# Ledger of designs, part 4: VHH binders against 8-oxo-dGDP phosphatase NUDT18 (nudt18)

Target 1, 325 residues: 8-oxo-dGDP phosphatase NUDT18 (nudt18), of Danio rerio (Zebrafish) (Brachydanio rerio) (q568q0)
Amino acid sequence: MDSQSSILEENLEKILRGEGLEFDSVAEQVDPVTLRKNVCYIVGAVIFNSKEEVLMVQEAKRECYGRWYLPAGRMEECESILEALQREVREEAGIDCQPITLLLVQEQGPRWVRFIFLAEETGGSLKTTAEADDESLQAHWWDRKSPLPLRAHDILSLIDAGLKYRRNPWFPVTQPVDFPCHVVCQRLFLTFISSRADADDRLWLLMSNNNTSHHPRLPIVVSFRTYISKAVSKLIEDCMPSSYISVHIRGILGVQHNGRIPGKTDGICFNTLVLLENTEEGAEIGSPPSLETDCYRWQEVTNQGLKAKIIERIKDGSVLPFQSL

## First folded at step 4 (VHH; framework vhh_7aqx_2)

Design v34 (from c3q with S104P)
Fold by ESMFold2-Fast, scan of step 4:
Structure v34 (fold): chain B 325 residues (1-325), chain A 125 residues (1-125)
Amino acid sequence: as target 1 above (325 residues)
Amino acid sequence: QVQLQESGGGLVQAGGSLRLSCTTSGFTFSYYAFSWFRQAPGEEREFVGAISGSGGYTDYADSVKGRFTISRDNAKNTFYLQMNSLKTEDTAVYYCAKDIFGYPYGLTDSYFDYWGQGTQVTVSS
């Protein structure tokens, strides 16, 4: 087998396990993102005790004073996503925690990303009213039934999702991995599946024809000045502009971030699972959409085990959920 | 393009049964989770049951657990709600909903991108 195909298969396996890959440099002209200047990351925690009560924090901020919410806050300079999570939970609730998995990644506007974790208590002491400060007034274990004035009701679905994962995980544990990145971008696991009743499913991936690359490369799209979902749509428009295409972001396979050097590593790379469907009337059902560029090519996945694994992740929704607000 | 259409509603006596169907078109059915919701007169819409894309996960509201069963038929692009031991309290307009995910991650309206028009179920004493 060609060494290029072997390298591709190894890289796909790593992405499917959430391990991450070395970040290939983007165009030299793309300016780095910088926390507090042009990008904002939010971390939030869903934490249960042994009674399945959920950790809540009472807000100290004027506009939501006295209302309750999940421990959550903005990522700061020089910290990783996990460091931000642990700091916010400690500052607002007084407890130490360890992440179990990411539960959801949300985007809101072109430079706003939220990371919601399922996490577990590992130590510390629940914050009391005597310890009230600018971060929070107190923390409490909520039975999820007693009346509690919430800052917003959006967290109810997050709590429910955390309980469901805790009882019956439906996707592999997915944690941020330490890989520095200077922009917000996506490495696309961009798939097309051909299904016929009389044959096994066939699978294709979109590959980049990078001029200087010595190995197969998955497409990378920068989310500069746009939504993550919109950046995917732009790539499709650029390479398949005359095709009727439905684009489905199935979810996130991995999150790569470092954050340790302000202005140089404040970026994030998402390994994004995308499904394309050809909606063109009279289209050839057994083949992926025609490309109108030489920048990309379709590569069929012929390794039966790898193909089955990828198709199963798509069909079962066995992937970290992603939501555009 | 995308369409969800309920059928099978009607009038039934308490203790009876009904089978609701939701027929779909315009997307790859087997990749998405689906849910049933209901709304009684003067009440808020409530969750009834959900099924994952694979069919391997189902969830139910406590009020219907043991009486209602959700299922799907990927060959027909249709999912169902089998309602047994019906009570007058089950009287409502029943809606089918398509989740944006293959797993019923959240039960709030923000996780559903398409809804059916609703079908009336009336349970008389």
Scores: ipSAE 0.380, ipTM 0.716, lowest interface PAE 3.6, mean pLDDT 85

Design v35 (from c3q with Y105W)
Fold by ESMFold2-Fast, scan of step 4:
Structure v35 (fold): chain B 325 residues (1-325), chain A 125 residues (1-125)
Amino acid sequence: as target 1 above (325 residues)
Amino acid sequence: QVQLQESGGGLVQAGGSLRLSCTTSGFTFSYYAFSWFRQAPGEEREFVGAISGSGGYTDYADSVKGRFTISRDNAKNTFYLQMNSLKTEDTAVYYCAKDIFGYSWGLTDSYFDYWGQGTQVTVSS
């Protein structure tokens, strides 16, 4: 009798652990994305040795020739995100590696996504100038103090983030999980919190009213020729256009991809934690915004442990960071 | 609208203590992480310490760890930096900052969406 609420709670726990959920084909009418044609994924690695020196690669590309950067490159067809990471580090630095966690997901435009990993060395040999090719000129372990001409200074914050996570993690280990997807989309963990001076916080999630599903389902939004962040905002505008609210992507709870499966599976599903905040002065704070559609409903999270866990993740920013450039 | 305002700076002798406050308005204070940064004359701005939205997590620069403590009071929309065993090297303008998403913990200042105006701390020999 209570099975739907139980299934919802199990699914929320799985997403919070980064485990992922099966994609239920709700976007089958949308054209698939294809690597090198209409979508680009970039992987990059922050790797430290036992001395906390960071792995750097000397660029062979004309535009940045001789300058130093983190190992990074484009994902190829028929590989997973982790396989792309390991291949790029091997090609550019000569090192074998294993990911510790995703550290940051960045978007740089329509269907351009960058995955930055914290990873560890597991073998190989550091690439020397005698091995210079079009992938890189050489690799070095940088002490982070000696002068080194960088391709760009954006990596300094990535190195700092990697050091911080290595010493004292502030979000759970988050690694891509193998689930095929044909579009770039987000499964939204879209939250509204009411907070009152002397009462416990209340939490609501936006749920899909899809009668085809035999279990409760979180909304899925497809990123169509726009930033991932804008797809979320468009959904909010479509279902609650009269509300005075701000939309905050808190971070990524999970990344689902399996490019190894034949057929158009170059897509990615992000499990995305989103916070809505009421911006109207004096507005009723005890209730989420009224919806102007039958496609979605608000579902209160009444399980006290689950509610507290979700609110804590939001307040601590204990979620894989996401950034629009 | 959104505001962050520092107070509690001043002149103190080496070995002394100061408590800085950052009072905020215009947003739901309890949802956000906050950080303190400082900038010494002629130097780049550097991270000092951070506190999570719940207050359950704190982080500090190695140079201040064990001497400085960051705390918050959600009822007052205010967070604090208790500075003990002050050194002449701690002389700087101190800034409070609001984190965008929490990944600015110990990271560069480009990840913060709002800053205070700064408060001067001068530690004499």
Scores: ipSAE 0.198, ipTM 0.627, lowest interface PAE 5.7, mean pLDDT 83

Design v36 (from c3q with Y105F)
Fold by ESMFold2-Fast, scan of step 4:
Structure v36 (fold): chain B 325 residues (1-325), chain A 125 residues (1-125)
Amino acid sequence: as target 1 above (325 residues)
Amino acid sequence: QVQLQESGGGLVQAGGSLRLSCTTSGFTFSYYAFSWFRQAPGEEREFVGAISGSGGYTDYADSVKGRFTISRDNAKNTFYLQMNSLKTEDTAVYYCAKDIFGYSFGLTDSYFDYWGQGTQVTVSS
């Protein structure tokens, strides 16, 4: 009991720091995802210079020829997410870069995921028209005001996110970590908070009862035929359908991936912070919703420091944003 | 029964001040970030300001920085927009909004799950 609590607390602290945990269990017979067959990962970079001008590249592709966009592209086989980012920036803009943090993860089911980074220039030289090739025609620092024909306007919100983080970071640096996964899934910090006037908040986590070891495990939900975000809602509906609660994905605490073995480890595990909220107006509930299954149990977080960290991340939205498109 | 309700709008002279309130119900107020948006006649809805659940983070549109202040009172389930040095171009319907993902600084309308009905602010010359 005490040993299980110690292991759980260590694992929770690791996830809160953006570190990974071994992926040891999935839904029994889900086929692995494979790059370029049934999953596509896009990386994009928001890079500012000292004048807050943003790095832009001029497209060489026929469909968007001559239009400007952020350095971005598809992840290739046998590379990590960070390797893909650095490759795309070097190929398209001539710049060496170091990622500062993930800014946003966007999804469209398990088939399409985009990772947007805030990064900084560390070397290289801006690609000129004399260096034009199939990757891009040239790169420029854009003042964000002068007229510039954009490939698409979706990047304007990404640039704004990077600028806001750069000026006033509201969540901790979050980077992908090397841990193999064969499916697209979420490991859930599924939280319930009991709030009472003039008393410390109590925090509960949903725990899985289906592990083969005696050590406690966080639930893992696999996205199969729907948005990654919807898998959480389905789990809640399955285990507590009679509860008057709402489900809020606060964001991503960590991203686990190791794409260096093609066809075996092209999956991703997102460590996801989720808040369950009582929907009854003016009601204060002292305990989490009753579960209608033996597959899961509620575990109170009694470590005061750990509890405070989790609640603060929830209250401030101090978590990597995650958006379904 | 989630509800957001604006109040405090009205007519004010240029250079004057006005305080908007957004009173909320149906959720645990202290766990969510909130934003103010506005929409002037014939224009798109634009972000004005945001405040995180703890109040530790705030952000503002460049057009209102130094003039507007967002604040919150968790005991009253209410957040505010103090508008100083009002200009005629501040004339708009002001909307309060609840952030789905905790704190998104108005990056996209899809990050907000509930909105108030709006309150008119008219700044005369």
Scores: ipSAE 0.377, ipTM 0.713, lowest interface PAE 3.4, mean pLDDT 85

Design v37 (from c3q with G106D)
Fold by ESMFold2-Fast, scan of step 4:
Structure v37 (fold): chain B 325 residues (1-325), chain A 125 residues (1-125)
Amino acid sequence: as target 1 above (325 residues)
Amino acid sequence: QVQLQESGGGLVQAGGSLRLSCTTSGFTFSYYAFSWFRQAPGEEREFVGAISGSGGYTDYADSVKGRFTISRDNAKNTFYLQMNSLKTEDTAVYYCAKDIFGYSYDLTDSYFDYWGQGTQVTVSS
């Protein structure tokens, strides 16, 4: 509807800025997720001092006793993602911090999600061995060169990601926003681009038909039996089963979470940017794939500024990285 | 279906120049970022340079910055690595890679969905 076009465009702009939208009811008959019972969220911090040394903590747990790692830990009931980050850094390293941006979201499907932040020191005092407790033995600023016995080497790429972002940020600052959700789900910017050498690119978004009588809505996919990444592929299979297409999750535009009411708001909504590419040999890419359902429709983005923003984010990978383990 | 093919490698004297090409097929070239990696005998594969889908962003390893330039030609579905002031330590097999995430900060294959076969570059003293 023409009268609803401005509302849709405003909502798309909000999501592109990393802001949230109210979580609407989904048709799925799925029980809420509950933190520590059937879903686990982990937060970790990459923090540099003025000398570009990275904050490290020495593990107190028996399984990895004495080994070094980034400040990291499990989220607790009744806290936000940012509260969990600040608590873990303070408990393990003695440092007060503020997040600069999310650097990476990792999943192991769909009940384990890790949020890695680039953050800055705002106060506190570095934890010493005299302050050793069950949370950590001590904290140090690591020069990234001296030998240090690490709990695991996966953090080396995380540290490099933080340095790269500081030097040349390739996606906008992305922070979790406070919106309650009871399931783990994705709101999809599911895109198709038609590119021709001497013409402007055309852009299409998949829209839900269930809300066309009220206002247009982006598809929401719930991850209750699949990896978060696999839930997108299932939606594609359900609506475009005969298409020769590849599905590329470009990354995350935003993260919505509340966590304040255990068993009711422990869910997460990811606003996810997805690119469809036609893989049929010799096929012309003039139009998006035909849909084999009435539940969804393709809507062309005709607003030139909005179209350019979305296409640029896709082509530059200017979105929070997302990795399935 | 999807293929990346390197060319332009070979033998060159220190101080010389080479241009590597990576020609692609089976996908829409202009949608994706691309990277060059290299691997010397007995060493891990290391990042060399990257170019974003728009070409507006480039990144380089410190060891090649100022000497190497990455570029792309969307009309030819090809991207390039112009290597100037070559050193003996630049000797390696060079690989091109299609980057799902625009810029890689992890050297694992999970950040790249397709790789080329590699092309040998040998720099003699």
Scores: ipSAE 0.226, ipTM 0.625, lowest interface PAE 4.1, mean pLDDT 83

Design v38 (from c3q with G106S)
Fold by ESMFold2-Fast, scan of step 4:
Structure v38 (fold): chain B 325 residues (1-325), chain A 125 residues (1-125)
Amino acid sequence: as target 1 above (325 residues)
Amino acid sequence: QVQLQESGGGLVQAGGSLRLSCTTSGFTFSYYAFSWFRQAPGEEREFVGAISGSGGYTDYADSVKGRFTISRDNAKNTFYLQMNSLKTEDTAVYYCAKDIFGYSYSLTDSYFDYWGQGTQVTVSS
């Protein structure tokens, strides 16, 4: 049996489960990212009690004083994404929490990323007005119906996402993992599907032809200087500029973060699910677009079980949502 | 170009049934989630139901749960809303919508990239 094919299949299964993979060197030389210098990460929590009331905090900041919002704040140096989440919830709402899953990753970038979690209460006590400080004035469980002056209405869709996931999970639990990474980058699960009326769907993945790679690897693109979505589009334009295709980011399969090493780096690697669709009218294409480079190759997924899993994840959007603002 | 077109609306007596259809073109139908929304005169547009790309996940507004069923036919590039036990409160213009994701996680209009023109449903007492 081809051990390289076995390793590839194992690595694809790991990515589909939201696990981390060893980070390869990227072709582009980029300065390391560091919080407060060249990148900003925001964490936010959607937490429900047994009555499906959502945890809200009353803002103490001058510009939004007295308005209500989800527990949220900036990530600091020397903490993991999960540590930042637990700290913000404790400081603003007085309670201890455990993350259940990421619900949404949003970018407005290339330097701003927000991680929204569904989390559960594990302890502590709800912050009261007697405990008001610079972090928040108090916390409440909101029934989502009573009038409440909100800092911003963007959180209503976040609360909705949490309720949807809580009642009917449509993607697997996805948590950030601590893993060495010095840049903001994406490992691309870049797919092309051929669908014909009289045959089963066929699936291809774009693979890297890295000269130093010891086994099959997915492409890595650096997102530091542009929107995450733009970095993907640029790779596609570089590889297949003459093709009539559209590029769709379906979502994030996993998040790797290096934030626990003091003063070194706050790099992130997103394992990103991407779908290419042929836009040529009336064309039935049985094979993926020709590549105009030797840096990458198409690899057909012939393992029937793995192929079916990947196609269903794409069709159902069974993947952590990603939004570019 | 992308198009969504509703059909099947009309006048029906309370307790009756209607089946709405949304026929689509210009994209790979089986990769996307779809939703139905409705808007009564003077009201905001409200969510009715959603179906994922595979059809494995469906969601409904509490007001229609148990009475309405959303389904899809990938061979026809069409999805449906079967409306049973209709009430006068169901009177509205019904819109079909294409989700930008494979599954709609939000009830807000911002997560839908294309909409149909709407079809009138009138339920008389």
Scores: ipSAE 0.350, ipTM 0.698, lowest interface PAE 3.8, mean pLDDT 83

Design v39 (from c3q with G106P)
Fold by ESMFold2-Fast, scan of step 4:
Structure v39 (fold): chain B 325 residues (1-325), chain A 125 residues (1-125)
Amino acid sequence: as target 1 above (325 residues)
Amino acid sequence: QVQLQESGGGLVQAGGSLRLSCTTSGFTFSYYAFSWFRQAPGEEREFVGAISGSGGYTDYADSVKGRFTISRDNAKNTFYLQMNSLKTEDTAVYYCAKDIFGYSYPLTDSYFDYWGQGTQVTVSS
């Protein structure tokens, strides 16, 4: 294989394993994101004991005082996502924990992102009312059946997702990796598949045509003032505006974040898996949508092992779920 | 013109078996997860089982686990619910549903974009 194909395949394999890649540049100049100034990152934990009771904390915050919720809170400067998770669980519930996997990433525009983890108890002791402070009033193992006044019902789906993953995992363990990034952005694994009953599936990826770089690149989209999901739609509108297509964000293959350099590297890069379907009536099966720009090209994945891995992840939704609120 | 259409319901004696089918059209079947839900008169709709796009992942409500099996046939654009050791408590209208994603949390109505019309299953004592 030529060197460009070898580099591309190596990078695709890294992304599929949840590893990070260097963030070389952005197409447009954007001010860096900084925690507590222009972005807010929330971490939350779903933790079960041996009886499948879920760890809950009683809120001390004035706005939701006395109501119950999962251990959750805002990330602080100079910490990684995993450090924030372990700190919040310790402060609110008294429990030491180890993350098992990310369960879900939720967004509300480029300024708010929530990371929900499935985690396990490794030590500590359950916080009692005698230990009540500004972080929480107490913690409790909830049987998920008894009436409990919740801060919000959104956590019920999170708890169930954690339980289902615990019993029958449908995507690989996915943890944030420590790579610097100064903006909120996505590296797109934007796919088109041709499926025929009597033939092997064919797969294409959208690639960036970069006149200033010799390295093959996946498209990078930066969220300026819109939902992360809207940034994907905007790229598709820009490169194939006349196509009859449906866009499906399958989920996230990896999360890159540093957080340890104060005020300088609070950005996040999501490696996002996207599936395009051609919905045009009478359209030719087996061809990806025509591009109306020179900025991008379709690249067929001809490596059989790599192709099979990508198609399997798509068909099973075998990726970290991603939700726009 | 997305459509989901159930068949195979009916009357059966306790301890018996039924197989429900959901035939679909209007999208690429193999990319999506599917679920079965049921609703008894006067009760809320409840989850029964789910299957991922490849069929590699399945999930079931605790009340049916070990008795019901969900499967799919991508060549026929159809998925199934094989119901064994039926109990009177299984009496309900059964609905098939298409997940928005390939496979996601199957117990929340907001994650399903299309539903079938329902098929009645009655289990007599």
Scores: ipSAE 0.428, ipTM 0.745, lowest interface PAE 3.0, mean pLDDT 84

Design v4 (from c3q with Y31W)
Fold by ESMFold2-Fast, scan of step 4:
Structure v4 (fold): chain B 325 residues (1-325), chain A 125 residues (1-125)
Amino acid sequence: as target 1 above (325 residues)
Amino acid sequence: QVQLQESGGGLVQAGGSLRLSCTTSGFTFSWYAFSWFRQAPGEEREFVGAISGSGGYTDYADSVKGRFTISRDNAKNTFYLQMNSLKTEDTAVYYCAKDIFGYSYGLTDSYFDYWGQGTQVTVSS
C-alpha cells in the first residue's frame, strides 16, 4: 500500500466522521448559484419538549392565515444553514434552539432544497398573540392528538420521523459543515459490493482519474440543470452505458456549505452514498461493472475497518435520508 | 405497534394472475408511500413497484411494467399488487414495505422503516 492509498483512506474517514473536504475541482464548469435568483433553500425544525409535544407556529401569510405548521422558512443571503434554522425558529416561535441532527433532505426540481432538522429548545420565550407579526401569529406546543388546523399534512411524516429518531436513532448525527461551494453538487461514494456464500464481502469505490490532482478524488457531479438524484444517473450512464445495473441512493453522509464567505458561495456539496448493483441475469456478481471510459476507475477498499464501516452504512441504511418530491 | 402483513400469495400457472395485499396497522396509512419488493432463491431483494401517499404517482421495475399494477385503499389501510401475465421468472417471496416518509416517488431507493414478513408466489409452467 502506498502513501496515495493512505491519503484516500484518511479522506474517506473524514467524510464518514461528518467532516468536510475542500472543494478542489469540478469536472463540468457551470455558472454559480445565487440565493433568491436561481436557487431556493428551505429550513424547517422538528422540536419536542419533555412531554413529546411538538413546536408549532400559526401562519400569518394571507394564503394560509391562521393555519399551523412547523417553524420553517427560506434561507437568506450571507447566513449558514444553521443560522437560518435558528433565525426562523426565533422569529416564528420566539425560542432559541440548537440542532440535534439533520433529519431529512428533500428536493423539488433542480433549484429547490429543504433541510429538516431535529432540534432542541435552549432558551427564549414562546411567542404569544400579543407579539403577532408578519412572521407568525403565535407558537404552541402541540400534543399531536388534539384537533389543530394544519397548513399542510406533509409535516406529519416529519414529526413521526423526528419522534422515531429521538427514541431510537438509526443514523449518526449529521450536521452541515462550513466549506464554501459555488454550485449545487454531489461528491459520490459510488459503491459496489460483491457478496458470495462463505466469503467476506468485497467493496469497490468509483474514483476520478484527474491527472492534475495530487491526491485521489471521489467523483463530483453538478446538479444545477437537473434534479440532484438525476445527476448520479447521468454519471453512471456516461461511464457504464452498456451495463444492466440498479442505482440505490442510500443517503447523505454530509452537507457542505458556507454562504457567509463573500464571492458567490451560495452552493452546496452533498457527500452522497450510492450503491450500484448488477441486474443482468447470469452476469458475474463478483466484479463491478466494466467502465467504458478512462475518466474513472474502480478502487477496491482493502482496509478492513473502513470497508466494514461503509458496508454497515449501506446495509443498515445508516445515513441521512434524501428524498425527491 | 406498527405491523405490515402480506396475503394473497400462492401457486399460479404461467399467464395467470394474482393480487397481493398488504394490511397495515399502528400508523396513519394515508400519509406514507409504500413499495413492493421480491426475492428469488439465491438472489438479492429487488424493487418491484411503489405508490405515493396520494396514490397519484406510481413507479415500477422495468421487468414488470405493463403487467403489474400497484394501488391503495386508504379506507382499509391496505395496498395491493395486481400481477397479470405472470412468468416463471416472477417466482419469489414478495415483501411489502413502508417508506419512512410520505413521498419517495422517482427514487431508485428509499429508506423503509417497516417490512412485512413476506408471501410466496410460485409460477408454474
Scores: ipSAE 0.000, ipTM 0.192, lowest interface PAE 12.5, mean pLDDT 81

Design v40 (from c3q with L107F)
Fold by ESMFold2-Fast, scan of step 4:
Structure v40 (fold): chain B 325 residues (1-325), chain A 125 residues (1-125)
Amino acid sequence: as target 1 above (325 residues)
Amino acid sequence: QVQLQESGGGLVQAGGSLRLSCTTSGFTFSYYAFSWFRQAPGEEREFVGAISGSGGYTDYADSVKGRFTISRDNAKNTFYLQMNSLKTEDTAVYYCAKDIFGYSYGFTDSYFDYWGQGTQVTVSS
């Protein structure tokens, strides 16, 4: 009885729902990441009240003193991503909050990641000028129309994304899930689609051949002193170096993090949806690129419902957005 | 090899209609989201509308909601902007753009990897 295909399908469904899988693959000689030493995580919140006014905080920092921004700040030791979010909002705006969903994950440099959340107010009281401190001067609900001196205009697109998600969600609720990881890495849904005119679309996933366990595994790539996006490109170059292909990170299916033990659980595993496209002019795209390695294999997704679900997520971009700055 | 080319612009009277087309080549059309932007003389470029790869998700600027409709034809590698009840303030150069990821809500110009050259739309009196 070969049950590997059913186990794979179960694991794919879990990841598509934003759930996690145990991290069981680590490159030899990769040192753990540690907050405040070699990795930095930023959290930010987009919070609306019932009038669709957005929560803003007035900066107390010297270089941007008096300017307005979203509640945001650096994660600290021994906290989860959600704990960092709630702490920053409470310290800067006086408000207690709960996350609704991640809206965006951004990377800037090899070890800098920013998590932007859509969240809702659950309690607390709006910070006033009488409560001004080194975290912020005050907080306000901004009507998004009145003139307001912003620290930076990058948040306008974040506010717009949050408002649109609130009115009409275009991807499933995606929250960080509690799974320990000691490195920054990606578990890849690395996809190739063949869309021949005479047949239904066919879908392949790149699978690891390093499975010593009885269940199949998706590839894991570690971002060792490189951008997350660059780590994906390096894997593609290593396993199909002579192929004329383009690599597109479509988005993030899930975020796995724990954070409780400094130097042991400060890592993050992203479940990343990646699309390969054949760029060779006039080439037939009936099958995925040939692999120049024994470490990986192409696995066709033959379950029609699962195949359709994955292809639809790719075509609609109904996946948590990811941006490399 | 990647190209986006607008067509269908021109002069039209207020209250009239125009349909813009953006024909594309050099990539698998059905995998990408597309957007329309416009730029009036002396103004910054602004978002007009967007459509996801399947066509299941669309988005519009508040100024054009109910008047403009974005659509796509995957068999023709083309997407469209149907503009109805045109106003003089709709006068602008209209640009089509390809999203680098999938469907993006509220991201800036930097998320678009390819742009058309633009097509002029002039709405008179």
Scores: ipSAE 0.013, ipTM 0.482, lowest interface PAE 8.4, mean pLDDT 83

